# Designs tried in a protein design chat: VH-VL binders against q0aze0. Part 11

Target 1, 268 residues: q0aze0
Amino acid sequence: MKIILVNNRFKENTEKKAQEIAGQLSALNVEVIIDNGLDEPYAGTVDFIMVLGGDGTMLRAARRYGQRAIPVLGVNMGTVGFLSNIEINELAEYLPLILREEYSLEARMMLEVAVFQQQSLLTRVFCLNELLLRSNSPRMLSFALEISGQKLEPYRGDGLIVSTTTGSTAYSLSAGGPIADPQLDAFIVTPVASHIINKRPLVVSPEREISLHLLEEREAIIGIDGQIKMDFGAENRVLIKRAPHPLLMVNLKAKPFFTSIDRSLQRQ

## First folded at step 7 (VH-VL)

Design B7
Fold by OpenDDE, look of step 9:
Structure B7 (fold): chain C 268 residues (1-268), chain A 121 residues (1-121), chain B 112 residues (1-112)
Amino acid sequence: as target 1 above (268 residues)
Amino acid sequence: EVQLVQSGAEVKKPGASVKVSCKASGYTFTNYWIHWVRQAPGQGLEWIGGINPSGGYTTYRRKFQGRVTMTADTSTSTVYMELSSLRSEDTAVYYCTRDYEGTYLVSPDYWGQGTLVTVSS
Amino acid sequence: DVQVTQSPSSLSASVGDRVTITCRSSQSLADSYGNTFLSWYLHKPGKAPQLLIYGISNRFSGVPDRFSGSGSGTDFTLTISSLQPEDFATYYCLQGTHQPYTFGQGTKVEIK
């Protein structure tokens, strides 16, 4: 068995824990790769991914490895979040099950985000939470939203969020989007400070394609999962689709989503 | 059921142009890129380019740039590939194919039946 | 351009044999996000190519279990655990990570 331990290089405690766990796994004749985000994603075949840390680390892991159809386990290290399944102090208890591959998987839809300049692809990324388009100035944006070729009325505001149901408890929530059942596959389109008062978030079928572009010469930015940032101008377009592969999240411990929402949000 | 149906065989003279069609059905036409791949006699598969029916975005292999044009008609769910300044080396079976794994050609899943284009004097 | 080389170019095998085809790229097929777009196709004369494996090791819908894919970086392998009569064909790998996207030159699997 070969396992990737994903941690955050900016969190020293996660690095130490990764090394400790790596030692334990090695003693059990398990091959271990530690990914702290400093290097390029490990390109070799692996059987399991263990994410040590909070939601941010999970998001990075999802972007780096989510398309490889590898089970991903979130191991919380005392942070508040929605993407971890077990606590670090529970790992020893569940390790035998992991090694025997006795666990269930929960498929979480991801986004495919493609950013174009004219007809050329600039970048393509798969992400678990959301794509954000926002102004890079104090002025509002004017931008076009198309859903499956249907052109909506122009949007005016600070920006727009296209989120997965997983991401519904992330930035979309702060922007007034609905909380969605993570077991659903859907896009959530949430305006950010829209000029149109009471502009409602949209829940969109994952079978559809979403397109965004600016209607005027202004500077904006694209944000992905709150961790990737890139400039976005009038010459650019962004296309959003359902990623061809879901993230396969390991479910070792029952975690009631709806009963934990208030508790999790209050701790933030 | 996903289907891609291509136009019939073509015979052209050197210097002429050919336009091959690919009609898609069984899925949301605008959600998937369509790519073109050809196979010359005795040769392997060669990627030519692709088009996103949504917005008409295209990408071409450099060797074909300036000579190939891909278009999409959403009203008929049809993609076209036009190749100009034909030469004998362009003799091949041309395939349209749908991309399975995202925006650009990464894992084409469904294919047309192929269109033989013969270029001869 | 990224060169993709398959090995061998051709092979003869019998029904029931284990067949292994290798695909090597001139550079890593992992992108900056860790995605690796390596696919395998089966192609018979007069027919359209058929997708077998995508994303290194994922079997496409309807593909028999005897087909499997593995590899990483620049080295990839398609394995047929027990060759069947319908498996005699030419096989191609495709890299979809770097533009222009390129196929291997093909591996013809013939009956011994």
Scores: ipSAE 0.016, ipTM 0.513, lowest interface PAE 7.3, mean pLDDT 90

Design C11
Fold by OpenDDE, look of step 9:
Structure C11 (fold): chain C 268 residues (1-268), chain A 124 residues (1-124), chain B 113 residues (1-113)
Amino acid sequence: as target 1 above (268 residues)
Amino acid sequence: QVQLVQSGAEVKKPGASVKVSCKGSGYTFTGYYMYWVRQAPGQGLEWIGVINPNSGGTTYNQKFKDRATMTVDKSISTAYMELSRLRSDDTAVYYCARVFESGSYYLDTPFDYWGQGTLVTVSS
Amino acid sequence: DIVMTQSPDSLAVSLGERATINCKSSQSVLYDSNNENYLTWYQQKPGQPPKLLIYWASTRESGVPDRFSGSGSGTDFTLTISSLQAEDVAVYHCQQYYSTPLTFGQGTKLEIK
């Protein structure tokens, strides 16, 4: 068996734990690759990905490995979040199950985000939570939203979020979006401080495509999962689709999503 | 090991153009945005722009948008920065720099690796 | 544009003593989505390019000695060298990467007293 340990290079405690776990796994004749984000994603074949840290680390892991159809386990290290399945102190207990591949998988839809400048592709990113378009000034944005070729009325506001159901408990929630069942595949389109009173979030089929562009010369920012940013201007367009492959999240421990929402949200 | 190697020093007349090269090695060249920064003698650092070596997409500091042109030759893992209509105040050491981590974007991470710098002197 | 202002412009500190360099941004560089400060400190020795020291305002780059530390949040940041060593003589730059254009402070020259 070959396992990637994903940790956060910005958090030294996760690095130390990764080294410790790597040693333990090696003692069990498991091949281990540690990925702290410093280097390129490991290109070789692997059987399992273990993410050490919080939701942020999971988001990074998803972007790096999510398209490879590899089981991904979130191991929380004392943070509050929605994307970890077990706690670090539980790892020893569940390790035998991992090694025997006795676990269930939950498919989580990801976004495919493509940003264009004129006819050139600037970047294509897969992400687990959301794409954010927001103003880079105190002034509101005017932007066009198109869903599967249907042009909606122009939006005016601070920005717009296109989120997965997984991301519904992230930025979209803060902007007034609905909480969605993570087992459901859908886009959630949530306005951010819209000029239009009572502008409602949209729940959109994952089979549709979403396009955004600015209607005037303004400085805006594209944000992806709160970890990636880039400038976005009038000459840019963003296209959002369902990613070709979902993230395969390992479910070792039952986590009642809806009964734990209040507890988790109160801590955020 | 990651290395950025820049072209040699240049001496130019006002009104001329200069093209500085930056060759990356020890990493996947197309996987990291390439930044350009300059430093006038005794002054601070000034950001010129950034290029995606894979797509060729660019973002410029507005100050240089009309005079600077960033390009890449992926086949030789080399980035180029051309500055036209040179003035005396363009005299500076020009640096190429790489983003901090793989998959990073120019508004997300600092610069971890730098070229050795290229002195461009503009004088009559 | 976010203006970065360092203080002082130059600093002379005795060996073994604490050196403190401040950096102020005209706007907050704290990203509320991830609660990170998009602030970097570089060290530049004569004839060399800048070297990454601190990122996210307080995280040391690998290989950077423990005597270097970064602190602050929002608009006010500080680079501290707890015990100045001879090899620490350099110009130090702060930089924000919160928004474009990316901007740097004017630099602080640190010398031995």
Scores: ipSAE 0.029, ipTM 0.633, lowest interface PAE 2.9, mean pLDDT 90

Design C29
Fold by OpenDDE, second read of step 8:
Structure C29 (fold): chain C 268 residues (1-268), chain A 124 residues (1-124), chain B 113 residues (1-113)
Amino acid sequence: as target 1 above (268 residues)
Amino acid sequence: QVQLVQSGAEVKKPGASVKVSCKGSGYTFTGYYMYWVRQAPGQGLEWIGVINPDSGGTTYNQKFKDRATMTVDKSISTAYMELSRLRSDDTAVYYCARVFESGSYYLDTPFDYWGQGTLVTVSS
Amino acid sequence: DIVMTQSPDSLAVSLGERATINCKSSQSVLYDSNNKNYLTWYQQKPGQPPKLLIYWASTRESGVPDRFSGSGSGTDFTLTISSLQAEDVAVYHCQQYYSTPLTFGQGTKLEIK
C-alpha cells in the first residue's frame, strides 16, 4: 500500500504530525509520500490520500489529486470545517480499517475551470469548492453569464461565484447562496453584491457549461477555492464544467451533514 | 493559397528595437490568430505570443511581455512584432504562423502555415 | 510551464529503415474532457520554416505521407517514420498547445546513415 500524506508546511503542527504518521505507517510496511505543498504533486500511483489539517488543506489536496480517482480522507487537526471525516486523535482507531480498505466512499463533484485569453488556455484547474469572479477595485463589474449557450442578462455587481454543492457551505454561503446537499451534483451560481435587487442564486444542472467574460475593460480577478488568484480582464474568458471525475471522499465515521451544519457554521 | 510573407533580415545593435512584419494572403486575415515564434541558431522554437487580428487582442509569453509588442494593420492584412531592448541572445529567425483553425473554441491549436522567417541579428 | 524534452538530440538512420523520435512533456497534455492530446509534430528542413506533420498526437496533416505516424498519450509521445526516405532529412520538433505558454522540444536532427 502507498499513501500520500497531505499537510500544510506553514502549519508546524501538521508537519510534525505528518512525519510521525509517516513513521508509523512505514513501520507497518506502508509506503508513504508526504506532500506539504512545497513540491509538485506526486506523479506516481498511490492507493490512498490522507489529508492532515482543515478544509484549506483538503481543497489543495483535491486540486492536486482529485482527478486521479484516489480515496481521500480528511483528518481534522483542531480546525472547524466540513471536509474532514475523523479527528487526528481517532486516526489510530481507524488506521486498521484504512489499511484493510474497509470504508465507504462518497463521490463529490468537482469543477473543471478553464481560463482563457482569446483562444489560448492560460490554466485549467479542478477544484472542489468554487470559482470566484470579482472586481479588483471598488467599482462594479459588468460581465456576461452564459449557460449552455444561453446568454443571460448582463450582470452588474461586485462579482459572481460558481460553486459545487460541496462549496455551498463555503464562500457561496457567505454571499447568500443556498446550502446544498453534498450528495447532489449541481452548480450553484451566486451573485456577489449584485446591482439587481433580489438577484437570486441559480441551481444549475451539472450537465451544463458556464461561461463568464467581462463586458467592459476593467480590472478583475479570478479566485479558485480561495487559494488561486489570477488577473482577469476583457480579453479573458472562463469556462466552468463538471470535472470528469469526482473527488472520492473516504467515509469512516458517519457525519450527518444537516444535523451538524449549524454547529460547524457557528464555529466559523 | 494561404501565404505569409515576412519582412527582410535585420541587423541591430544591442539596446535597439526591431519590428518584423508579416503579411497574410489567400485567406481571411482577421479570421485566424497570428502567432509569433522565434528560433535561435541551432536551437529549438520559442513561442513569443499571439494576436487576434480582428480585435487586436494579444497574449504574450511572460518572458517577452515587457519587450514584445504585437500589432496588426487589418487594412493591409499585416501583423507586426516589435521587440525592444535587443540583446545578443535575441539573435534568431522570427516566424509568424497561422492557427490551424478559426472560429472554434480550442484550448489552443497547432500552426498550419508559417512565414518564411526573418533573421534578426543583434551584434555590437 | 510545460517542458518538452525530445530524444535523441540527433539520429542517423539508414534509408528504408524505421526512425523513431520521442517527446516527453513535464505534465500531461491530455485533455480529459475531449480525450485529445494537445501535441504536434513539425518537420523543418534547412532554411525553411517548420511544417506541420501531426496534430492531436496522432492525426496526420493532409499531404503528409503515410510513413509518418504519431503515437502516445499523456506525457510520452513518439513520431515514427516507418521507412526513411532521403527527403525526410530534417529537424523534427514536438510542441504542446495544451496551455500557455506554448512550448516546443529542443528538436531532433534526423540524418541518413
Scores: ipSAE 0.000, ipTM 0.481, lowest interface PAE 11.8, mean pLDDT 89
Fold by ESMFold2-Fast, scan of step 11:
Structure C29 (fold): chain C 268 residues (1-268), chain A 124 residues (1-124), chain B 113 residues (1-113)
Amino acid sequence: as target 1 above (268 residues)
Amino acid sequence: QVQLVQSGAEVKKPGASVKVSCKGSGYTFTGYYMYWVRQAPGQGLEWIGVINPDSGGTTYNQKFKDRATMTVDKSISTAYMELSRLRSDDTAVYYCARVFESGSYYLDTPFDYWGQGTLVTVSS
Amino acid sequence: DIVMTQSPDSLAVSLGERATINCKSSQSVLYDSNNKNYLTWYQQKPGQPPKLLIYWASTRESGVPDRFSGSGSGTDFTLTISSLQAEDVAVYHCQQYYSTPLTFGQGTKLEIK
């Protein structure tokens, strides 16, 4: 058995714990690859991915490995989040189940984001939560939104979010988008501070292709999962579609989505 | 072991073109953005541009856009930067550099590995 | 363009003493969504390419001695060497990677006093 341990290089305690866990797994004849984000994603065959950290670490793991259709387990090491399943102190208890492959899987859709500089593909990334187009100055943006080749009336405002259903409880929620059942596959398109009265969040088929570009030169940025930042100008275009594979999340312990989100909203 | 190895020093006349190469080894060449930066003698560093070695997509500093061309040859894991219509003030050490995190955007990480540099001297 | 200004242009510090180099950006390089400063420090010795020391304003690169530290946020940043050693004689450059074009400070030359 071969397991990837994903950790956060910016948290010293997480790195030390990853090395400790790797030693324990190696003693059980499990081959361990540690990924702290600095090197290339491991290219060989892998049986399981264990993510040590919070939701941010899971988002990075999904970006690097989510398209490989490998079981991914979120192990919480601090603040409670939506993407972890067990706590670090519970790992020893659940480890026999992991090694025997005795767990269920939940599929979570992902976005494929392609950013172009004129007609050249500049970058292609995958993400679990969302893409945010945002003004980086006090001036509002003027931009075009196309859904499956259908041109909508121009948008004017601070920006736009294109989210997965998993991302419905992240930035899209803060911008007024709906809470979506993660069992549902859909894009959620949420305007950020639109200056046009009738611009509403849209829920669209995940089979649709979404494109965005600026209609005026402005200081704008594209954010991916709140982690990656890209400059976005009038020479740029972004294409968003459903990623080929969903993230396969491991369930070892019941974590009901609706009661979890309800408690989170009451605490804010 | 990651290495970036650049071509040797060049002496060019004003008006000529120079093409500097940068060969990557010890990593998946197409998985990391390649930057080009120059440094005139005794001066600071100046960014020329970046190339995605998988797609060939480029972003240039506007100062160099009309004279610089970045390309890549995936079959030999080599990136190139060509600068045309050379002037005396183009005399500089030219560096290639790689970002240190695979699967991210070129503005998301700093330069981790640098080539040794190529001195380009422009004189008559 | 974001203009990076370092101070001083050069400084001399005695062995074992603290060295402080400042870097100011003409606009904020803090990304509010991830709370990271897109600022990097490089060390450059004569005849060598720059070497990465600090990224995200305060994260030390692997293998860099712990006497090197970075601090600051937004527009004002500092590189500190807590106990200067002979091998630390170099030019130090700050760089922003918040926005294109990528820009560097003019460099600070550090010498032994």
Scores: ipSAE 0.658, ipTM 0.837, lowest interface PAE 2.0, mean pLDDT 88

Design C44
Fold by OpenDDE, second read of step 8:
Structure C44 (fold): chain C 268 residues (1-268), chain A 122 residues (1-122), chain B 113 residues (1-113)
Amino acid sequence: as target 1 above (268 residues)
Amino acid sequence: QVQLVQSGAEVKKPGASVKVSCKGSGYTFTGYYMYWVRQAPGQGLEWIGVINPNSGGTTYNQKFKDRATMTVDKSISTAYMELSRLRSDDTAVYYCARVTDYEIYSGYFDLWGQGTLVTVSS
Amino acid sequence: DIVMTQSPDSLAVSLGERATINCKSSQSVLYDSNNKNYLTWYQQKPGQPPKLLIYWASTRESGVPDRFSGSGSGTDFTLTISSLQAEDVAVYHCQQYYSTPLTFGQGTKLEIK
């Protein structure tokens, strides 16, 4: 068995823990790769991914490895979030199940975000939470939203979020989006400070495609999961689709989503 | 204005320590990783380390891990780099530099401090 | 560690002429997953810190004149100034951010002939 431990190099406690866990796993004849973000994603095949840390680390792991159809376990290390399944102090208890592959998987839809310069692809990113288009100045954006070829009325506001249901409890929520069942596949399109005061979020089928572009020359950026940012201008287009592969999140421990929402949100 | 302002030039004896400061302004200080890079006279640039200004977490170039200490005071948007056990070959201009957040774990730098000359001489 | 080697160490080019600086990495800095080269070019004038010119090998930073361009892939990269201007006199540095430790070329000094 080969396992990737994903941690955050800027969190020393996770580094130390990753080394400890690596040692333990090695003693059990498990091959371990540690990914703390210093290097490129491990290119080789692996059997299991263990994320040590909070939601941010999980988001990175999802972007780096989520398209490989590898089970991903979130191990919380004292942070508040929605993406961890067990606590670090529980790892020893569940380790035998992991090694025996006795766990269930929950498929979470990811976004495929493609950014274009006219017809040329600039970048393609897979992400677990959301794509954000926002103004890079105090000025309001004017941008076009198209869903499966249907052109909506132009948006004017600070920006727009296209989120997965997993991401519904992230930035989309702060922007007034609905909380969605993570077992549901859907896009959530949430306006960010629209000049239309009653502009409502949209819940969109995962079978559809979402396209965004600016209607005027103005400085904007796109953000992906709060961890990737790039400039976005009038000549750019962004296309959002359902990623071809979901993230396979490991469920070792029952974690009732709806009963824990209030608790989790209160802590944030 | 978005900028990084570093402390002034330092002259040190071999074996001493130097602490350089870097104050960020015009942007969210805790939102960007801060790197430290140095440049010896007539030489190329060399990476020293990186710190997360929000968490204080650090990663060092192995070459400097035993001598360099990076810290932050986020209340005043200031990063610090201390280099101990100085020797002559530590003479260089030391830079703080902000990494872009295009990919947070990839490091190229869109904002630099003006540099701090540290001279180590007997 | 990835070693970055620039060539030449110095060059003199006449005003209005093309300047070409090369950067070679000891291993590929092309990431297959996103097909991007983790390569950056900086301009450094005397007494100043480096200034970002090009990132992802070929993407020009905002505000950088069109005469600057980056090209290449894998291990071989080129910074080109199509028509050298007086203000372009500087040392130019390439840098990889493909893996740690981050490494830079030794720099190329560009002067006016």
Scores: ipSAE 0.009, ipTM 0.461, lowest interface PAE 11.0, mean pLDDT 90

Design E12
Fold by OpenDDE, look of step 9:
Structure E12 (fold): chain C 268 residues (1-268), chain A 124 residues (1-124), chain B 107 residues (1-107)
Amino acid sequence: as target 1 above (268 residues)
Amino acid sequence: QVQLVESGGGVVQPGRSLRLSCTASGFTFSSYGVHWVRQAPGKGLEWVAAISYEGSNKYYAESVKGRFTISRDNSKNILFLQMDSLRLEDTAVYYCAKDRIYYGSGTFYGMDVWGQGTLVTFSS
Amino acid sequence: DIQMTQSPSSVSASVGDRVTITCRASQGISSWLAWYQQKPGKAPKLLIYAASSLQSGVPSRFSGSGSGSDFTLTISSLQPEDFATYYCQQADSFPLTFGGGTKVEHK
């Protein structure tokens, strides 16, 4: 068995724990690769991915490995989030199940985000939460939204979020988007401070394609999962589709999603 | 400088064919959808046809459908309008125009650059 | 097809006047409407796109408003160079269609 441990090199506790766990796994004749984000994603075949940290680390892991259909386990290390399944202190208890591959998987839809410069592909990213288009100035942004070729009302505002159902509890929520069941596959299109009063979020079939581009000669910013940022101009276009492969999240411990939402909201 | 220059207009007999050309310069022609728009003498503007940036999608006005063919050569920055079975009512100045925003799915957002047009008229 | 009804067909005005031109679509076209200016013997010039967005280089005295089926082009203070024919055009769906035009002429 080969396992990737994903941690955050900027969090010393996660690095230390990764080394510790790697040692434990090695003692059990498990091959371990540690990915702290410093190097390129491991290109070899692996059987399991263990993410040590919070939601941010999971998002990074999903972007790096999500397209490879590898089971991904979120192990929380003292943070509050929605993407971890077990706590670090529970790992020892569940490790035998992991090694025997006795766990269930939950498929989470990801976005395929393609950013173009005219006809050239600049980047293609698979992400778990959302794509954000926003103004990089105090001025409102004017941009076009198309869904499966249908041209919607021009958007004028600070920006737009296209989120997965997983991402519905992330930035989309802050922008007034609906909370979605993660077991549901859908796009959530949430306006960010639209000049149109009561501009409603859209829930869109994952079978559709979403296109965004600016209508004016201004600069904007594309954000992905709150971690990747790139400039976006009038000659750029974004194409958003359902990723061809979902993220396979390991479910060792049942977590009631809706109860967790209530808890999270009460803490705010 | 972004510009479009039409050519190929002239005097033609009814039922004959004519091929118009539009040469683009000053911008990445292959990135933009382009249009043909015509204007009969003393009349208003009439959209004729459009073609996507890669040429995969073509659209026609009902008045010219089946008779006119829009095409493009991106390697040469040229837009064409093949006009067959010409009628007297086709008399007009024909303009080529680029769309404001490039889009591959057949969406257009307005025509921000126009040529000066080429005149098509008929002999009796 | 979407028919665009433009009114008035002509308007006589003086320099400094406020000029308003209306365009009505036979069905809803959201804000996908453009306005063009055409002078005699010249090609049309794009003024407004997406109903209310001013094309680069166009004077601020030009403005567009409206959504759905009713649209308006306004020249806040008519200048000598503004005497021309103006056209609306829907960019909602094919076939693209123009209004009949409005000629702004000297009073």
Scores: ipSAE 0.502, ipTM 0.832, lowest interface PAE 1.8, mean pLDDT 93

Design E15
Fold by OpenDDE, look of step 9:
Structure E15 (fold): chain C 268 residues (1-268), chain A 124 residues (1-124), chain B 107 residues (1-107)
Amino acid sequence: as target 1 above (268 residues)
Amino acid sequence: QVQLVESGGGVVQPGRSLRLSCTASGFTFSSYGVHWVRQAPGKGLEWVAAISYEGSNKYYAESVKGRFTISRDNSKNILFLQMDSLRLEDTAVYYCAKDRIYYGSGTFYGMDVWGQGTLVTFSS
Amino acid sequence: DIQMTQSPSSVSASVGDRVTITCRASQGISSWLAWYQQKPGKAPKLLIYAASSLQSGVPSRFSGSGSGSDFTLTISSLQPEDFATYYCQQANYFPLTFGGGTKVEHK
């Protein structure tokens, strides 16, 4: 068995824990790769990914490995979030199940985000939470939203979020989007401070494609999962699709999503 | 400088064919959808046809559907309008125009650059 | 097809006047309406897109408003160079369709 331990190089406690866990796993004849984000994603075949940290670390892990259909376990290290399944102090208890591959998987839809410039692909990213388009100035952004070729009303505001259902409890929520069942596959399109009063979020089928175009010669910013940032202008286009593969999140411990929403949101 | 230049207009007999060309310069032609718009003498503007930036989608006015064919050569920055079975009511100045938005495959947002037009008339 | 009804067909005005032109669509077209200016013997020029967005380089005395089916082009203070014919155009449905035009002429 080969396992990737994903941690945050900027948090020493996670690095130390990763090394400890690696040692323990090695003693059990498990091959371990530690990914702290410093190097490129490990390109070799692996059987399991263990994410040590909070939601941010999970998002990074999802972007790096989510397309490879590898089971991903979130191990919380003292943070509050929605993406961890067990606590670090529970790992020893569940480790035998992991090694025996006795766990269930929950498929979480990811976004495929493609950004183009003059017919050239600038970047293609698979992300777990959301794509954000926002103004890079105090002025409102004017942009067009297309869904499956249908041209919607021009958006004028600070920006727009296209989120997965997993991401519904992230920035989309702060922008007034609905909380979605993570077992549901859907896009959530949430306006950010639209000048149109009562502009409502859209829940969109994952079978559809979403395109964004700036209507003015202005600079904007694309944000992905709150971690990737890039400039975006009138010569750029965003195409959003359902990722071809979901993130396979490991369920070792049942976590009732709806009963924990209030508690989790109050702590954020 | 961004510009479009039409050519190919002239005097033609009814029932004949004519091919118009529009040469683009000063911008990335292959990134934009483009249009043909015509204007009969002393009349208003009439949209004729549009083609997406890659040429995969073509749209026509009902008045020219089945007779006119829009096409493009992105390698040469040229837009074409093949006009077959020409009628007297096709008399007009024909303008080519680019759409203002990049990568419009089936959606258009306005025509921000126009050529000066080429005249198509008929002999008696 | 979407019919665009433009009114008035002509308007006589003086320099400094406020000029208003209306365009009505036969059905809702959201805000996907453009306004063009055309002078005799010249190609049309884009003034407004998306109903209310001013095209780059166009003077601020031009403004567009409206959504759905009713739209308005306003010239706040008519200048000598503004005497021309103006057209609305819907960009929401194919076939694309223009209004009949409004000629702004000297009083």
Scores: ipSAE 0.559, ipTM 0.847, lowest interface PAE 1.4, mean pLDDT 93

